# VH-VL binders against q9nrl2r1430to1533: the designs that were tried, part 21

Target 1, 104 residues: q9nrl2r1430to1533
Amino acid sequence: GGVHELSAFEQLVVELVRHDDSWPFLKLVSKIQVPDYYDIIKKPIALNIIREKVNKCEYKLASEFIDDIELMFSNCFEYNPRNTSEAKAGTRLQAFFHIQAQKL

## First folded at step 13 (VH-VL)

Design R7
Fold by OpenDDE, fold request of step 14:
Structure R7 (fold): chain C 104 residues (1-104), chain A 121 residues (1-121), chain B 110 residues (1-110)
Amino acid sequence: as target 1 above (104 residues)
Amino acid sequence: QVQLVESGGGVVQPGRSLRLSCAASGFTFSSYSMHWVRQAPGKGLEWVAVISYEGSDKYSVDSVKGRFTISRDNSKNTLFLQMNSLRAEDTAVYYCARKPYYSRGTYFDPWGQGTTVTVSS
Amino acid sequence: QSVLTQPPSVSAAPGQKVTISCSGSSSNIGNEFVSWYQQLPGTAPKLLIYENNKRPSGIPDRFSGSKSGTSTTLGITGLQTGDEADYYCATWDDSLDAYVFGGGTKLTVL
């Protein structure tokens, strides 16, 4: 049911946040730190935003939750070249997510 | 070779204006965000301003807001810092620096040799 | 008063090892990559370490960086007279929304 799904989403977000490769995704990118980020990325998202949405029960379907997580990774790969630490971290974290998401 | 060369420094009285330039060479200038960092005599380094690669996004430290304006001309591979209403505390060596990564990385490489700005009555 | 705290000076004899500490908080070093810079007398800063522990090309392996918690450390082994300089740590501060530097450390080679 809905409560079970919410618990599963919460747990998965916790696991993602605790992962060693979560650092690029914990919060939204600063406009000053990366001044051109929002010129490129039109739908910014981060784990703290996703966590808030989970807490507010904004995800009615598992697919909506998964879409936001995939958007987060897509943004990372769109902005960061493959050889960057961010992209490498994203690749590993996404692989982890895909394994864990099978439990949903 | 990647190189940054600052110019435009000098001695001015308080309230006056000065325009610094930074000439870039050896790399695709328009692909990098550029920064100004300053160092007061005998003091440490202080970040001053940043401009995005296309020049559409500009930010600066609070102490210079409303007085300093960062800009760039990518057709000339040149970075600028327009300094108005100069104060004694603006006295420093001003460095232009490149943010070397197309990423969230937070470091500068390379740095120019710096240009000296002295504000005194 | 710098956001990041460094010892004002360190010294050692040629051939010895020195470490320079840089202390911050959870809003900067704790959550962000740190970089280190060398500034020889009368010259511009030069990048020594980026992303906590990586060396740019041309920087010898005598220079090393490490990070733990809210602090970072620059290590220099096999000290040479040419290493006498000011050293600065740097990172991003989320609370200030700005790039921040340490106060700098003067390294004297005895």
Scores: ipSAE 0.773, ipTM 0.915, lowest interface PAE 0.6, mean pLDDT 95
Fold by OpenDDE, fold request of step 14:
Structure R7 (fold): chain C 104 residues (1-104), chain A 121 residues (1-121), chain B 110 residues (1-110)
Amino acid sequence: as target 1 above (104 residues)
Amino acid sequence: QVQLVESGGGVVQPGRSLRLSCAASGFTFSSYSMHWVRQAPGKGLEWVAVISYEGSDKYSVDSVKGRFTISRDNSKNTLFLQMNSLRAEDTAVYYCARKPYYSRGTYFDPWGQGTTVTVSS
Amino acid sequence: QSVLTQPPSVSAAPGQKVTISCSGSSSNIGNEFVSWYQQLPGTAPKLLIYENNKRPSGIPDRFSGSKSGTSTTLGITGLQTGDEADYYCATWDDSLDAYVFGGGTKLTVL
């Protein structure tokens, strides 16, 4: 039930963070590094934020957890053109996520 | 043919003001965030300030906050750096630089030739 | 003094290979792309390497970049007299919330 789901979310976040292609997603984008990022992305999110939500048991449904992860990728693809390293990393990480998410 | 040309440097006393300009050509200026980077005589490079594509977001290094203001006029393809309350430690060659990558890129290309600012009593 | 640490100087004879190291931390090189710049005497910096190991158009393949952990290295093979210059590494630092540079390395061609 709930305990099982929580454990699954925790494990999946750990696996995402450890993935080689997680670097664009580990933390929120800096306003200074990318000054116009938040002019475009209105719902910023990152793995550290998602991890905190998991730790605080804020996800009651697997769909809620999945939605946040998908939002993270959506933001990446919205801001970064396809040929960027960020988008390529995101594509690979999302594929990995989709496979792992089948266990939820 | 992408080019940046700085101007406005000079010799001033402490407490005075200067306004630097950077004229851009050979590319769509309004599509790029722009930066100022400075280099004190015989020293390394120091990032100073950044301004977003449309100029709505501006940031600078702590040592110049409250004194320096970055701005741009996209209709004139020009970047500016208003420098007030200048100090001796502000003495440097000031470069304007383009951030070309539409992402979390961390490089500058191209750089202008630089304009020299000397603050001395 | 600089956030990123470079050797102050390196030297080699023409035709030789040199490497310039740049050491940082997990808050910068560890999680960000690194760029390298060449500054010839009396000139502005010029981009040599971006995104750790990519060369801009016009940069010869004898210039290379690599990154491992919290360090990066610029490699120059077939050293030429015209390579005598200062070289700087650069990246973003998450903890400082700023772009940071190495202290620079003076390359002398013997």
Scores: ipSAE 0.775, ipTM 0.916, lowest interface PAE 0.6, mean pLDDT 95
Fold by ESMFold2, fold request of step 14:
Structure R7 (fold): chain C 104 residues (1-104), chain A 121 residues (1-121), chain B 110 residues (1-110)
Amino acid sequence: as target 1 above (104 residues)
Amino acid sequence: QVQLVESGGGVVQPGRSLRLSCAASGFTFSSYSMHWVRQAPGKGLEWVAVISYEGSDKYSVDSVKGRFTISRDNSKNTLFLQMNSLRAEDTAVYYCARKPYYSRGTYFDPWGQGTTVTVSS
Amino acid sequence: QSVLTQPPSVSAAPGQKVTISCSGSSSNIGNEFVSWYQQLPGTAPKLLIYENNKRPSGIPDRFSGSKSGTSTTLGITGLQTGDEADYYCATWDDSLDAYVFGGGTKLTVL
C-alpha cells in the first residue's frame, strides 16, 4: 500500500530486529552451518530479507508483509524442536510481533 | 552408549593419498551432520569438513578444498575422509565429531579418539 | 592463525577459581553460540559448555560459561588437579562461513 503502511512496516521490522529474541531470524541460515536446513525448509526467509523488501516497496498489501513474518516463524517451528533455544526465541518474538502488528 | 571410532591413519609420503574411516554406534547416524576436525602436533583444533545427514551437501576449509573429500555410507554407519595430494602441514590427529541434528549451535558431541596421520618422507 | 584469541596458559592452585577468556568479533562470538571443550593430555576433546553457558549431563556446576559482547569466558571454581588440560572455545564465523576454535589455553594446577 501507501507511504504510511511502508513506514509502519519499517518501524515494525526495526523493533523485531532490536528484540532480544531476534538472533535466530536476523539472516538466512548458512547451508554450511546447518547442512540439512534447506532439505526441510523450502521457503526460507529472514528479517534482513524482509527489511530489504520493505525498503524496495515490494509489499503491495499489508497481508503480504504479515505473511512473510509468519512464514519466518513457521520455518523456525518446523525446523527446531520446541525445547530448543531457537524455538523458545521464536515463540517470544512471535508474541511480540502479534502485539506490535495490532498497531497496523 | 554413543561412540565414534576413527581408523585409517598412518605414515605417508607427500603427494600420496590416505582414506580415513569413522565408525559410528549408539545413535541414529543418518540423522546427524558429521564433521572432521584435526589437530597438528602441539597445536590447536582446526575444523576440516562437514557433510549433511544424507550426504549430498559437503563443505571443507579452504586449505584442503580440492584435496580432501568427506563422504558417508549411512547403511554402514560410517563417515570417510579421502585425503589426496597430502602435504607436510596435513600432519595431525584427525577426529570425527557429531553435531546435534536439531541445533544450529556450534558444538560437537561426541568426538572420536582420533587417528594419526603423519606426512613425511 | 586463530580467529578467536585465548591466553596461551593460566595457572592456579587446587581449590582456587580460574577464568579463561576468549575474544572474537561480531562475525563470530558477537552473534553466535559459543561452546567450550576440555582436552586432557593425550585424549580427545570433550564438550564442557554449549550455547554460551549450558552444561551437558555429567559436567559439574563449578564449570561455567558467560558471554559479553564479542568475548566469552570459561570459569572453573574449586580447581582440582584433574582439571589440568587444554581448553578451547569454539563458535561459527559468518564471514569465514566456517567453524572456528580458539588457539587453546593450557591450565596448570599447582
Scores: ipSAE 0.529, ipTM 0.836, lowest interface PAE 1.6, mean pLDDT 91
Fold by OpenDDE, look of step 13:
Structure R7 (fold): chain C 104 residues (1-104), chain A 121 residues (1-121), chain B 110 residues (1-110)
Amino acid sequence: as target 1 above (104 residues)
Amino acid sequence: QVQLVESGGGVVQPGRSLRLSCAASGFTFSSYSMHWVRQAPGKGLEWVAVISYEGSDKYSVDSVKGRFTISRDNSKNTLFLQMNSLRAEDTAVYYCARKPYYSRGTYFDPWGQGTTVTVSS
Amino acid sequence: QSVLTQPPSVSAAPGQKVTISCSGSSSNIGNEFVSWYQQLPGTAPKLLIYENNKRPSGIPDRFSGSKSGTSTTLGITGLQTGDEADYYCATWDDSLDAYVFGGGTKLTVL
């Protein structure tokens, strides 16, 4: 049950981080690098944050874990125009995630 | 045409103040974060400061913190750099530069022609 | 002294190919897009390359950018006398939380 789910979450995060299209999502956006980011994105999240939550056993349900991952992608698509490298990477990584999430 | 035009440079003594301006045209100024970059005589480029598109967020390099303040007036399509307590090492050509797009982009385009600030006793 | 390291100078004859290297670390070039700028004598910098290898409108295809690991390279083919200038690489540095530039490379056309 819970132990198995935790392991599955850990493994999925590892796979997402190792993916070639993970670069936009590895850590939170710098306020200096993109000073307008947090005016637009109200619930910032990144893979390192999600990993920490997994390690701290903060996800009690698979749906909670999935919601955070989807939030991460939603933020990307909300902020980045479709023709940006970030959005394109996000599209591919999200597709990968959807496939892997079926194993949860 | 997208254009940036700096002004306000001059020769001042150490400890004095100077206010630079950058007039923007040819694009929606309020949609872009703006930067100041400087270049000391015969030296390379140094990033100085950034301001968000609405001016709510401002950041600068450590060497100018507490002395320089970046600001903007979107109604006038103008970027500013208030420089107080000027030092000899602040002598440089100061460029305003636009950060294109709402993205993590790490480039500037275009640049203004620059305005020269000389701090000497 | 610059976070990004460039050779101080390079030179080549007209028509030849020249490359300018820019080396950084995992906290900058390794994780971020790189841009290149040309600065003709007495003028402001001009964007040549963005996002590692993309050219803005108006930049000829004889200018190219490439990135590998923690280093990037600007390539100039068909060198012209008008290419004599200073060239700067730039990127974001995660550790410094700042935009960083290379020290610049002076290109002399022989």
Scores: ipSAE 0.756, ipTM 0.909, lowest interface PAE 0.6, mean pLDDT 95
Fold by ESMFold2, fold request of step 14:
Structure R7 (fold): chain C 104 residues (1-104), chain A 121 residues (1-121), chain B 110 residues (1-110)
Amino acid sequence: as target 1 above (104 residues)
Amino acid sequence: QVQLVESGGGVVQPGRSLRLSCAASGFTFSSYSMHWVRQAPGKGLEWVAVISYEGSDKYSVDSVKGRFTISRDNSKNTLFLQMNSLRAEDTAVYYCARKPYYSRGTYFDPWGQGTTVTVSS
Amino acid sequence: QSVLTQPPSVSAAPGQKVTISCSGSSSNIGNEFVSWYQQLPGTAPKLLIYENNKRPSGIPDRFSGSKSGTSTTLGITGLQTGDEADYYCATWDDSLDAYVFGGGTKLTVL
């Protein structure tokens, strides 16, 4: 990648953040709010962290960016049972991401 | 069926210690994070502390940090609050409460009936 | 002052409807699930509403919740004398990194 590819990553992250189902993913899960989360999830990631990595040009390949986004969803499904509001939001946002990612 | 019962409250002088207990029954205690919430006389509710289901993570509100320690014994289905260096401001009914183990469940169900701590000279 | 603002009291006649408001900010109600609790005189709080508008098993349909922006409302219809209690809203606050409760609203059924 270059500046144009990182601009596309930024645009995609902005679209994810504005999506109604982004609420579980905007920032890292609080250890105080959910004290058992980090017993289960060993590679935590969230949209604010991904956006910062894009802004600091920390992704060398598009696959690295996509891997962080997919890790974010994988964490959601690993921690949350499928009938929870969080897992349902994750399913819908992941579907949106796959559509938008085809534009990369 | 699901029940939480607090004990260990009493009247103590400022600077002394108390240890509160909360006995749990009717559910798998080790599957839930547990909390302490207090209510000063004539006042509203204040969240005090939380402990993860295995006891590895503990957090408390700044006003009690360094003085109060939450702990649990999952083999005895018991939650504890060690309260050191008690102050008049700590006078309250102390409730234990269960929170669901989902990632962002921001509610408490059930609550115990409470145990009263009075700190006075 | 509590982080979440509730009216100190409300009243209505038996059989009527009442609403209890709870106002917060973007650091709490605006981005987090809200719950409501009933505290009958001399008793512990009891969960009435979770995830803004859901009722746990055993809570009748006449209790309802809603959320709009940074405010939430508890609705109670078909008021009964047994509904006289203090009612508290609660949520997570990102800025305080803590659970927060409203100051409580005393409901009187006259």
Scores: ipSAE 0.499, ipTM 0.834, lowest interface PAE 1.9, mean pLDDT 90

Design R7
Fold by ESMFold2, fold request of step 14:
Order: sequence, then structure tokens, then C-alpha cells
Structure R7 (fold): chain C 104 residues (1-104), chain A 121 residues (1-121), chain B 110 residues (1-110)
Amino acid sequence: as target 1 above (104 residues)
Amino acid sequence: QVQLVESGGGVVQPGRSLRLSCAASGFTFSSYSMHWVRQAPGKGLEWVAVISYEGSDKYSVDSVKGRFTISRDNSKNTLFLQMNSLRAEDTAVYYCARKPYYSRGTYFDPWGQGTTVTVSS
Amino acid sequence: QSVLTQPPSVSAAPGQKVTISCSGSSSNIGNEFVSWYQQLPGTAPKLLIYENNKRPSGIPDRFSGSKSGTSTTLGITGLQTGDEADYYCATWDDSLDAYVFGGGTKLTVL
């Protein structure tokens, strides 16, 4: 939506990127590093892509922005077993996101 | 009892071909991406190639692209490296290595004992 | 030259501690997990440390790893003559889209 809503999305994305547990989510997973990732994850998304979409005003509804963030976490939990460093980081970052999202 | 055993190394002339094999045992071979790493005489380790658990995705370093092909036969628990157009700089001990399925990191466990390829002249 | 820089050699007496450094960049050590390998003379590499500081089962706790910025360090305490080997750091490099290894450090136990 409006300018103030997009500013809030930008601020939230910045806070997510700065969080200590953002490292699994900063950019798309390399297929060379993790050859089977894209066999399992069919709708890949990452913080750099979301940030670019916010900066270019590509989200028409707040729900679209929230859906991309939640898709990012859903992908993490679908690919990674819960005891992995990646899944634990995802759990903590998602909790942080839910708190920050209440400000929207 | 997890084990990787390489074979197929030898001495060949430049421009010739060799096929390396790596026999796996003691784990579910088809659940892991598999790798080749080489070590030139007196030098360090160099990652060469990776193949996905189903064998459909394959990648190799630039220095061997178009010449080396990694492959696997999951029914026989065997990894392969087809090496064509061999050059003197390909002389090395070649190791096969397993990468844990759920790790995004760079670690390899276990390694085979290696097979020696010497490209002479 | 290796993208990951290690000292060529280190030495110490039995019972002492050594550290082996490994220096890289933001495209590798700075943003990726590091692993360490021991290669005893005439043998294959063996995993010693993964995910910067974790030890696989069967590796004694006298081996430790740490990471700070774009550098990582392998620590070995209570040195034994059987620790005499080459040691390699390894990580993923985003710019190269490849796994990279350090040049190796020869540890001599005198």
C-alpha cells in the first residue's frame, strides 16, 4: 500500500537482516553448495529478494509481504530437520519477526 | 564401519582417459551428496566435483569442466569420476568424500584412502 | 595462492598447546561454516571440527575450533606425538561457488 506502510516493511526487513540469526536467509541457497535443495523447495525466497521487492514497491498488500516472510521460514523448516543450526536460527528469527510484525 | 574405497588410478599419458570408482558401504549411499577432492604431490587439497544424492545435479571446478564427469550408481553404492583429456596438472591423489545430508557447511566425513593418478610426459 | 591462508608450519613439545590460524574473507570464512581436517602422514584427511567449533564423535575435547570475523583457529592442547600431521581449514566460498581449503599447516611435535 501507502508510503508509510512501505516504510514500515523496509524497517522490518532491515531489522530481520541485522538479527544474529539471519544468516540462513540473507540470500538464496546455492545449488552447488546444497545440490538437493531445489528438489525439495519449489518456491525459494530470501531476505535480499524481499528487501528488493520492498524497495521497488512491488508489494500491493501487507499480506503479500507477510506471506513472503512466512514462506521463507516455512522453506527453512521444510528442508532442515529441527535439530539443525539452520532450523534453530529460523525458529528464533521467526519469533523475532512475530514480535516486530505486531508493530504493523 | 562407514567406508569409502577408491580404485582405478594409474599412470597414463596426457590426453588419455581414466575412470575412477569409489565403493561405499556402511551407510545409505543414496541419501548423501558425494564429492571428489584431489591432492597434487606436495600440495594441499582441492575440491573437484559434487553429485546430488539422486545423481541428477553435477558440478565441477572450472579447471576440469568439460573433461571430468562425476556420476553414481545407487543400486551398487558406487561413485565414479570419468576423467577425459588428462593433463599433467591433473596428477594427484583422488579422494571420494561424503557430505552429510543436512549440513550447509563444507565438512566432509568420511574420506576414502585415495587412488593415485599420474599423468606423465 | 590459496584463498584461505594458513601458516606453513608450527611446532611444540608434547603436552603443550598450539593454535593454527586460517585467514579468509567475507565471501568465505566471514559468512560460512568452517571445518578442520587432520591428515596423518600417508593417510587420508579426517574430520576434526565442523560448524566452526563442533567435534564429531570420537574426536577428543583437546581439539577445539573458533571463528572471529574472517579468521578461524584450530586449537590443540595436551599435544601427543600422534598429532604430528598436516592440518587444513575448509569452507564454502560464495564468490567462487566452490568449496575451498587452506594451504595446510604442518605440525611437528618435538
Scores: ipSAE 0.528, ipTM 0.842, lowest interface PAE 1.7, mean pLDDT 91

